# Designs tried in a protein design chat: VH-VL binders against Probable D-xylose utilization operon transcriptional repressor (gntR). Part 48

Target 1, 226 residues: Probable D-xylose utilization operon transcriptional repressor (gntR), of Paenarthrobacter nicotinovorans (Arthrobacter nicotinovorans) (q8gal4)
Amino acid sequence: MDATSKRLTRTTVASQVRDFIVMEIAQGRLPLGAPVREMEIAAQLGTSQTPVREAFRELAALGLLESRIHVGTRVRQLAEKDLVEAVPIRSALEGIAGRLAANNYHKHAEEVRGSFEAMKEVAEGGDRRVFAAASTTFHRSVVRAAENASLLRAWNALGIEVMTILAMASSDIPLDDAAESHRPIVDALEAGDPELAEHALTHHVAAYLPATAHSNGGVDAAVQAS
Key: E = the ipSAE of ESMFold2; O = the ipSAE of OpenDDE; V2 = 0.75 times the mean of E and O plus 0.25 times the DockQ between their complexes.

## First folded at step 18 (VH-VL; framework fv_tarlatamab_arm2)

Design x3 (from w3 with light chain S32G; at its last look DockQ between E and O 0.29; V2 from the best seeds 0.00; counts 0 for: pae E 4.9 > 2)
Fold by OpenDDE, look of step 18:
Order: structure tokens, then sequence, then C-alpha cells
Structure x3 (fold): chain C 226 residues (1-226), chain A 122 residues (1-122), chain B 109 residues (1-109)
């Protein structure tokens, strides 16, 4: 593994806690707005409070958690506005990721392909939260395949898990269709075509914008800028 | 209570055929992918096959070791999964377990049957 | 051929902490491989413990936790009990197919 790959796979206890909490949110076990207690998380994971606090700080910095004096820490309530603002950025980042990943796909093919298949499987279950999580896992695999730590950090800072949950909750698209909509991304990566991968990802992510955002030209501007 | 009950195991000669059944109860069968996993005597677990229900059909996967010899199927109306085993070999001797994966809740192996023994011997 | 690797055996004292690992020959293990952990006691059928890297199944004690560690999937037992002596298998997902590790025999002494 090259130095970049090793850096991307490095996991601390705090990172593990973070990932756990993100998963809990994605799976709906920690609903939006729900309180999150350090002691409870520590107990659940069999760890001390120190790494949990660090994880909370990281998640707060990412905008997934919010802490208020005398109230404690909660899962952040995201608004539609947040999604509208974040989607163009996500689109740009994932476009870059796709371009880079296409060149590195052979090293990451199993994860990307596996996560795509998993997403198709969970789509049949009909749970939109579960699907959102699987979708996020797939997109993360693509971003990881880019082997760019700065890109991954920027992408993580958007709170993709929560955004995807919100997007899926507000959409009436059948989950099987939603899953299949990722196929062009996989095909482009398998073909080793950076331009095609960038295009596929950029357009795919742009589709997550609310209909109201599309009417305001926001998506077109983002796509044209990429 | 969730239950998985395997049946159909027994003694068979090499080149023979056998059909295993896994009867499920205590849950909505169609919401789960069904798997066969086998364990040779004194050995580890080996995944054999998986079947999931799709909107219009079924999706199946097989281990390379059993591909083109084994067929996994299911009848959702009977809450039963099957494994048709053809051209059996001595190395197929194992306890065969059925296990479910919930795809409404990601990919989780949670419940397993007690297994049925298949012995392939001359 | 894809190979999933586990420690053949580990020993831990009652009340202690132990971490089992699960590696893939294809590279670093991530959530995209949907690591599962299965427990098997002697003479018994396997039992699911952890799914999708982190998720405890119903009935799995809180002392069991799943994680990613150093490019591998990990199962941590904190406050090990005598009844935890068993074989532990990890499973990784490869686009429809599953591959088991060789299993880890955990001895509680």
Amino acid sequence: as target 1 above (226 residues)
Amino acid sequence: EVQLVESGGGLVQPGGSLKLSCAASGFTFSNYAMNWVRQAPGKGLEWVARIRSTKNSYDTYYADSVKDRFTISRDDSKNTAYLQMNNLKTEDTAVYYCARIRYKDFLHFDYWGQGTLVTVSS
Amino acid sequence: QTVVTQEPSLTVSPGGTVTLTCGSSTGAVTEGYYPNWVQQKPGQAPRGLIGSTYNRHSGTPARFSGSLLGGKAALTLSGVQPEDEAEYYCLLYYGGAWVFGGGTKLTVL
C-alpha cells in the first residue's frame, strides 16, 4: 500500500466512534434532533469518554452534531436550504473523485462494485434510510478510490450521510431506480474513463437537488462549472 | 420467534444428487435474503450460495466451488429456501446451514438454522 | 482468489479485553465490504453477532463491538466472559458473494 492508501485507512478510536455515530444517524437509530450522550456512547462501544468527546468535536465540526450550553449535544437538524447549498459542492468534489478514481479503479474495484451490489440489494427492502446509507457507502468508496486525503476530508465535511437521508426522504423515486441510477458511474470507472466518470458523478449528484433548486438554475451552474 | 429448520441431508454416492430445504418461520420471509453455508467436519465455515427476492424475480450468487452444480431457490409462499445439489463430490461432505440476511436492514447475518448433514461417500 | 485472514487463535483472561481482526487480500477493509461477525461454540450452530461493520444483532451482548482498525475489520470483546470461548468467523462481501475468514479460536483462561 502506498503512503496515500495507508493514510486513508488509518483509524483511531475516536474515528471509530465517529463512524459508529454516523452509522447510527444513517440507520435512523439516532434521529435528527435527537440527544447524544457521551457516557452512553462510551458504554455502548466499551470505550472511555475521551475518544467519544473527540468524536463529538469532529462531528460538530462536520455539522452533524450540535452542542448547546446546558442542553447538551444533539444530532443537527438539517434544513432543505442546507441540502441546496451542499449539493453543488458535493457534485464538484465527487466529480473530481470520479476522475481520479478512474485511474485507480483496479485497486478499489471490489469495494466499489461490492458497495454498488449491496445498494441494489437493500433497495429491494424498501427502507429509504437503509438505502441512503448504502448509497453513501458506495459514494464513499468512490471518493476513497481517488486516493486523495484532502478530497476525502472535504467530502466528509459536507455531512453526506444526513444529506442523503434527507434527499431520499423527500424523493418519490423508487429505490430500485435510484440504485440503478448509479450504474453509469460504475460503468465509467470500469472503463477507466476519467471524463466519463466525472460526468456521471456530477450529473448523478445534481439530481439530488430539490425541484425548486433546479428551477433557479443552481444545478446547471454547478454542472457547467465542472 | 425466528426459526430456520434445515432438512434433506443424508448419505449420497459421488455423482449423486440431493435437495435441501430450509423452512423459515417467525418473520416476513420475503424481506430477507437466504444463504446456504456449509462446514466440513473439523473445518471452518464456507459460504455456498445466496438468493434474494427482486421486484420481478430472484437474484442468485454462488461460490466458485459449487457453481453450475448447485442451484439455490426459494418459495416465498411457503417460506422455504432450497438447495439443489447435483454431481456431488466427496469434498461436498459437510453440515449445511441456512442463514438469513436482512436487506431491509443492510447486510446482516443474524439467524442460522441447526444444520443438516450431507455425507458424500462411496 | 480472494482470501480473508483472521488470527488462528487468541487467548484472553476473564474480564479482559481482546480484539479480533479480519483482513482482505484485495486491500483495506472498509464499510463497503459489510463485515459480519459470527460466533460458533463447540457442537452448536453459528450465531450472528455483528453486521455491517458496527451493528450488533439482537441478543448480542454490549461487550461485543465491531469496528474498522488499520485497514481491517475488528471485533472487540471488553470484559470477556467464560462463555465467550468460541470460534469467531468474519465475513466480507464481494459484490454478491461472501467470503469467510478462517476463524479465530478464542480461549478464555
Scores: ipSAE 0.751, ipTM 0.891, lowest interface PAE 0.7, mean pLDDT 89
Fold by ESMFold2, look of step 18:
Structure x3 (fold): chain C 226 residues (1-226), chain A 122 residues (1-122), chain B 109 residues (1-109)
Amino acid sequence: as target 1 above (226 residues)
Amino acid sequence: EVQLVESGGGLVQPGGSLKLSCAASGFTFSNYAMNWVRQAPGKGLEWVARIRSTKNSYDTYYADSVKDRFTISRDDSKNTAYLQMNNLKTEDTAVYYCARIRYKDFLHFDYWGQGTLVTVSS
Amino acid sequence: QTVVTQEPSLTVSPGGTVTLTCGSSTGAVTEGYYPNWVQQKPGQAPRGLIGSTYNRHSGTPARFSGSLLGGKAALTLSGVQPEDEAEYYCLLYYGGAWVFGGGTKLTVL
């Protein structure tokens, strides 16, 4: 039929391998720190090594796998540790960003509102990685509205897209609901309410923390759904 | 091959109505938002309307210049988007293109039709 | 009403480099406006070149690159070919609505 279908199919195979590995990590079947071997993944999925290598490169660039010349490829032991350590920092930075942005929102409203609407539209595609990029663009627009260059530099250094991918991997939330969960942030900014904006962003970012980071992980399921 | 084919253009008097169609092929139509964009003779491009995919109640968006006069719709069983144009004015004279946004990867206007001419003149 | 601004016309020699810009009346253009670039040759339908600031559409030559520059979206053509003579439109996303710039007529002489 068409070359567009063929190109999509090739991308789909590598994306399926990537999604498989992410799910294995998220559900603990591929433990943090464990070696990950191309031949074993290819055998498990009944595919060649080519799409597996592509998936490995993508996951390493995103910080989910770690490759070293004499050690091989492993699940980054710090994936959960990264979230435990980084989410409170991100939450604090974005809380401050929300407070400051509430005073400047009118100058940034089109970017912030636009990126929120874009996130809702991207959610229809069903690709969690594409959604993570749109979510990152939205949060950056809020941080940019704070008009604080030092804050933006600190925020950019946190690897937010990776953090969002890890959070999406540990959650089954429908992407439309995930997008809509950002509405309280927009509402607080439009109201020009610094305290409400700070609260909305702090609470939203805290929900990225995986339940497995607490000894009572199952008890807090409602918190992650919010 | 992705194809978008517009039809339904023609000559109409001010105050009249016209319905445009955009027949789509070569992709899963129900997964894409569809757009209408117009170009007046000798002028630039102007975005007119968008309708989201089948999920979320087919949310619609309009340029201020056509709000309340134009209605975008779609029939996914026919792979077709529509633009109902009411109370037409001479400034609505244009070539009307349909275009799609690629949401799987990005917000990207990737494919355009060849256009259909609408002339509003007394 | 929101205005998206582009240079009305630019001229470049074959093999040269030219940068087209796209500004917003609402302030600096960022990736949150999802800048798109569209090419239109005389008598033809528009053709998508770049979406989401940087991303080439399938079939867009590598000599076209998108960027953000000085608070504007930018389209840079390196090694311009005679076939690049066309009108180039920028469009920006404003949360549900898209707004086109007035277009830049690129002449290759």
Scores: ipSAE 0.255, ipTM 0.633, lowest interface PAE 4.9, mean pLDDT 82
ESMFold2 (binder alone), look of step 18: mean pLDDT 91; pTM 0.936

Design x4 (from w3 with light chain S32A; at its last look DockQ between E and O 0.42; V2 from the best seeds 0.00; counts 0 for: pae E 2.7 > 2)
Fold by OpenDDE, look of step 18:
Structure x4 (fold): chain C 226 residues (1-226), chain A 122 residues (1-122), chain B 109 residues (1-109)
Amino acid sequence: as target 1 above (226 residues)
Amino acid sequence: EVQLVESGGGLVQPGGSLKLSCAASGFTFSNYAMNWVRQAPGKGLEWVARIRSTKNSYDTYYADSVKDRFTISRDDSKNTAYLQMNNLKTEDTAVYYCARIRYKDFLHFDYWGQGTLVTVSS
Amino acid sequence: QTVVTQEPSLTVSPGGTVTLTCGSSTGAVTEAYYPNWVQQKPGQAPRGLIGSTYNRHSGTPARFSGSLLGGKAALTLSGVQPEDEAEYYCLLYYGGAWVFGGGTKLTVL
């Protein structure tokens, strides 16, 4: 494993806690706006409060948690505006990721293909939150396949899990169709075509913008800039 | 209460056929993927096959060791999954378990049956 | 052929902490492999413990926790009980198919 791969797979106790909390949010066990207590999380995971606190700090920095004096820590409530602002950035980052991943796909094929298949499976369950989480897992696999730690950090800072949940909650697209909409990405990566992968990802992510954002030309500007 | 009950196991000669059943109760059967997992005597667990319901049909996957010999199926109206085993070999001797995976809760192996023994011997 | 690797055996004292690992021959294990953990006691059917890396199933004690560690899936038992002596299997997802690890025999002494 090259140095970059090792860096991407490095996990700490704090990072594990972070990932746990993100999953809890993605799966709806920690609703938006819900209080999150360090002691409770520590108890659930069988760890001390120190790594949990670190995780909370990281998640706060990522904008997934918010802390208020005398109120405590809560899952952030995201507004539609946040989604509108984040989608063009996500689109750009994932476009870059796709281009890079296409060159490295052979090393990550099982992860990417597996996550795509899993997303198709959970789509049949009809739970939009579960699907959102599976979708995020797929997109994360693509970003990881880019083997760029800076890119992954930037992508994680957007809070893709929560954004995807919100996007799916506001959409009426059937989940099977939503799952299938990822196929062009997989096909492009399998073909080892960086340009096609970038295009597929950029356009895919742009489709998550609210209809109101499309009318303001924001999506077209983001796509043209990519 | 969630229950999975396997049946249909027994003694069969090499080259023979056997059909296993897994009767499910206590949950909405159609919302789960069904799996067969086997365990040879004194050995570890081996995944055999999976079937999930799709909008229009079923999606199936098989382990390479059983591909083209075994067929997994299900009848959602009967809350039952099946494993048709053809061209059985001595190495297919095992306790066969059915296990469910929930779609609405990602991919979780949560409940297992008690298993049914299949013995392939001359 | 994809191989999933586990420790053949581990020993832990009552009240102690132990971590089981699950590695893939295909590379680092991530959430995309949807790691599952299954417990099997002698003479009993398998029981699901953890799904999708982190999620405890109904009935799984709080002392069991799933995580990713060093490119592997991990199962941690904190405050091990005598009844936790069992075989533990991990499962990894590979695009429709599942692959079991060889299992870890956990002895509580």
Scores: ipSAE 0.824, ipTM 0.929, lowest interface PAE 0.5, mean pLDDT 89
Fold by ESMFold2, look of step 18:
Structure x4 (fold): chain C 226 residues (1-226), chain A 122 residues (1-122), chain B 109 residues (1-109)
Amino acid sequence: as target 1 above (226 residues)
Amino acid sequence: EVQLVESGGGLVQPGGSLKLSCAASGFTFSNYAMNWVRQAPGKGLEWVARIRSTKNSYDTYYADSVKDRFTISRDDSKNTAYLQMNNLKTEDTAVYYCARIRYKDFLHFDYWGQGTLVTVSS
Amino acid sequence: QTVVTQEPSLTVSPGGTVTLTCGSSTGAVTEAYYPNWVQQKPGQAPRGLIGSTYNRHSGTPARFSGSLLGGKAALTLSGVQPEDEAEYYCLLYYGGAWVFGGGTKLTVL
């Protein structure tokens, strides 16, 4: 192989390794906090360790993996605090996305509606992690419908899939109900109503906040009202 | 061990009818959507129909080429999916495969039967 | 009508690397189309290789990998073996309906 093919192949393999690890986390085969070993990933994927190390560095930079000297690499253990921090940011980004997407829905309707239908289908399996991945796919399709590359890049930089897994762990909502709770988003987009779409997405994402965060905010509001 | 076995193919004149069966074993049939896919001789694969599980009220989906002529159904007590084909045309000549979609690892076609041949010819 | 497009044929040397692509007439292919890859050898039933863009079937050799490249789904074979000579179909999900591509005939020479 020439040098150009080798460089391109290495880059492609590293990206594929990164995406594989994200999916393993999303599907629960790599639990939060679990060790991740370069040699095991390389063996599973039939590749050398070089692209695996690159993928590990990229995932660590994104906060999905963490490494300690002489201890090794693990999937980062997320906590309720991480969800409290991330949800307002996601809510703001997706609210903007909904407002913009409402005017573009006709061009993205099959993707958005299709990913909504996929959530309903994966709910049949009853696996909360698989559902969380399908939910993330739906939300990403809405963000793509906004047709704003900067917004999509900002949204993609968040740990949305992992954050959604944490939110599902904090909830016992039946998966069929969780899937159906996305219908107001689709309805607002079909109506072409930017304000309704923004509200539907903001409200939906805000519901991922843990109950403890809601209680603290309510106490502050009550004190302010006095 | 997952197995899918199609049956009911044969020779039919245009305008005729056939009912195909797909007998399933080795998995909890009622938890899976079932699909029919066909392949005309020397041609590529074409998705034909899908029926969802009981939980989704057996929702059905059809390719435009067969809509209103074909009906997919299932009997979970017999672990069997069916394809009722009416008003058959010569372009319906194909090997018909049944296939399942696995939800546990997301939506993917993992197991296929060996197929049953339907020939529509004068 | 939605059309899923694949290269009609590709050739690769044993040990080489080849990438097959899968495009949609509706726009860029994303993970929301749940791309599947299916292998079919002459005279045999189809065999699932990859689902949901990246997920290998348990019997799929590690040299097969799925991805999204340049607005298309992609199947990359690294270290191609002579037994990989087959026809490869992609399959995209359109909210209830699935659509096959026309297939790519892979020749290993």
Scores: ipSAE 0.473, ipTM 0.746, lowest interface PAE 2.7, mean pLDDT 83
ESMFold2 (binder alone), look of step 18: mean pLDDT 91; pTM 0.937

Design x5 (from w3 with heavy chain L107F; at its last look DockQ between E and O 0.47; V2 from the best seeds 0.00; counts 0 for: pae E 2.6 > 2)
Fold by ESMFold2, look of step 18:
Structure x5 (fold): chain C 226 residues (1-226), chain A 122 residues (1-122), chain B 109 residues (1-109)
Amino acid sequence: as target 1 above (226 residues)
Amino acid sequence: EVQLVESGGGLVQPGGSLKLSCAASGFTFSNYAMNWVRQAPGKGLEWVARIRSTKNSYDTYYADSVKDRFTISRDDSKNTAYLQMNNLKTEDTAVYYCARIRYKDFFHFDYWGQGTLVTVSS
Amino acid sequence: QTVVTQEPSLTVSPGGTVTLTCGSSTGAVTESYYPNWVQQKPGQAPRGLIGSTYNRHSGTPARFSGSLLGGKAALTLSGVQPEDEAEYYCLLYYGGAWVFGGGTKLTVL
């Protein structure tokens, strides 16, 4: 068959493999530091190794996997400092997203409100990993509402989803409070106020840092930003 | 072992009422949202209603096709969900299934009952 | 009126690979809609396969995988077995309410 058909098919399968691996990490089925083997992933997904290898390279570029020649591929052993380093970048990207999304909100209101409602629903379940994933889904819906493909790609490339899940595993913040802390973002978007939306997003993280945060212990702020 | 058992189906004339029950066992019922889903003969599945768990204030949600005619409820002391169906129409004829949502698993519709038949015929 | 759209029917040979899709009338399907997939065999009650786009229920065979593809939710079946012949429904979350797709009849020949 023609090369365009094969490339599109391979790329499509590789995207599915990538998404699968991210969810396995997020759900804890693929622990941090654990080996990830191409043949095992290919067997689990019923695919060849080529799209799996492509997904591995993409995830390594995102900082979620790391490979060493002839030693293999592992889930990166992420540390607290990785989370602290990501927070300022996330805040900047989401600030821009909030400003742009406020102008487009009508077209995306159902998705943004729906993801906010989902976050509130999972908060009572008490599973912090499930909440972190739902919160990340909410933030991504706001970034999508910015209607800026480059911004969305940059946001997705930071590995924020996995880092947020790790931060929530160490957090004591009540999940109901964490969910409600996102309401100012929704309110600003519903008001159609770009400056308020930008402010709500860029400051979301910092509002809940304990007095000792801003050094190696700033993970509470990252959890609020998720 | 998780089980959901529907009951209360039957034959009713248009404009009539029925109340369906879904008896649950094998899990902590109060931790799960419960749903009703229906399937007209030879047709696809249609979501009807959902009631949130006790930890989510028992909020209720309905499909537009049944809004204001159907009421979902639950009694956690009896591990039972209910669907009160009023002002029934011929198009409400279906097998009615109950299903649960597991919050721990990201809104998983994991277990379903075997269904109870409701026939609305003049 | 929100409509969730699936292919009416698909055919695959045993051992083959097939992908079912699930689209929304309101726009692109993302993880915000928490796509679920259920299987129904003739004369049987539905059975949950996948929730929240990717998450297999504990009894779901590994040959079933969920994803997002081209603005739709997708269910991929790799290494299809004869017992996989069934009708497959997707279900999308719209902020408290759920909507089923019309279902895809999968024929295994």
Scores: ipSAE 0.435, ipTM 0.715, lowest interface PAE 2.6, mean pLDDT 82
Fold by OpenDDE, look of step 18:
Structure x5 (fold): chain C 226 residues (1-226), chain A 122 residues (1-122), chain B 109 residues (1-109)
Amino acid sequence: as target 1 above (226 residues)
Amino acid sequence: EVQLVESGGGLVQPGGSLKLSCAASGFTFSNYAMNWVRQAPGKGLEWVARIRSTKNSYDTYYADSVKDRFTISRDDSKNTAYLQMNNLKTEDTAVYYCARIRYKDFFHFDYWGQGTLVTVSS
Amino acid sequence: QTVVTQEPSLTVSPGGTVTLTCGSSTGAVTESYYPNWVQQKPGQAPRGLIGSTYNRHSGTPARFSGSLLGGKAALTLSGVQPEDEAEYYCLLYYGGAWVFGGGTKLTVL
């Protein structure tokens, strides 16, 4: 494994806690606005409070958690506005990721393909939160395939898991169709076509913008920036 | 209470056929993917096959070791999964377990049956 | 052929902590492989413990925790009990198919 690959796969206890919490949010076990307690998380994971606190800080910095004096820490309430602002950035980052991943796809094919199949599988379950999590997992696999740690950090800072949940909750698109909408991304990556992959990802993510955002040129700006 | 009950195991000669059943109760069967997993005597677990319900049909996957010989199926109206085993070999001797995966809640092999023994011997 | 690798055996004292690992021949294990952990005691059917890397089954004691560690899936037992002596299998998802590891025999001494 090259140095970049090692960096992308290296995790600390705090990172593991972070990932756990993100998954809890994505799967609906930690609802938006719900309180999150360090001691409880530590107990659930069989760890000390120190790494949990670090994870909380990181998640707060990412905007997924919020802490208030005398109130404690809670899962942040995200608004539609947050989604509208973040989607163009996500689109740009994932476009870059797609371009890079296309060149490295052979090393990451199992992960990307597996996550795509998993997403199709969970789509049949009809749970939009679960689907959102599976979708996020797929997109993360593509970002990882880019083998760019800076890109991954930037992408993680957007809070894609929660945003995807919100996007899916506000959409009436059947989950099977939503899953299938990712096929062009996979096809482009399998073809080893960086330009096609970038285009597929950029346009896919841009489709998550509300209709009102499209009218304001947000999608066009994202596409032009790619 | 969630229950999975395997049946249909027994002694069969090489080249023979056998059909296993897994009767499910205590949950909404259609919301879960069903799996067959086998364990040869004194050996580890081996995944055999998976079936999930789709909107219009079923989606199936098989291990390479059983591909084209075994067929997994299900009847959601009966809450039952099946494994048709054809052209059985001595190496197919194992306890066969059915296990559910909740694809409505990601992938979780949470419940298993008690297993049914299949012995392939001349 | 994809191979999933586990420690053949591990030993831990009662009350101790032990971590089992699960590696893939395809590369680093991530959430995309939806790691599961299954416990099997002698003469018993397997029991699901952890799914999707982190998710405990409702009957799984809190002392069991799933994680990703060093490019592998990991199962950590904190405060091991005598009843935890068992075989532990990991399984990873590969686009429709599942692959089991060879299992880890955990001895509690």
Scores: ipSAE 0.776, ipTM 0.899, lowest interface PAE 0.6, mean pLDDT 89
ESMFold2 (binder alone), look of step 18: mean pLDDT 91; pTM 0.937

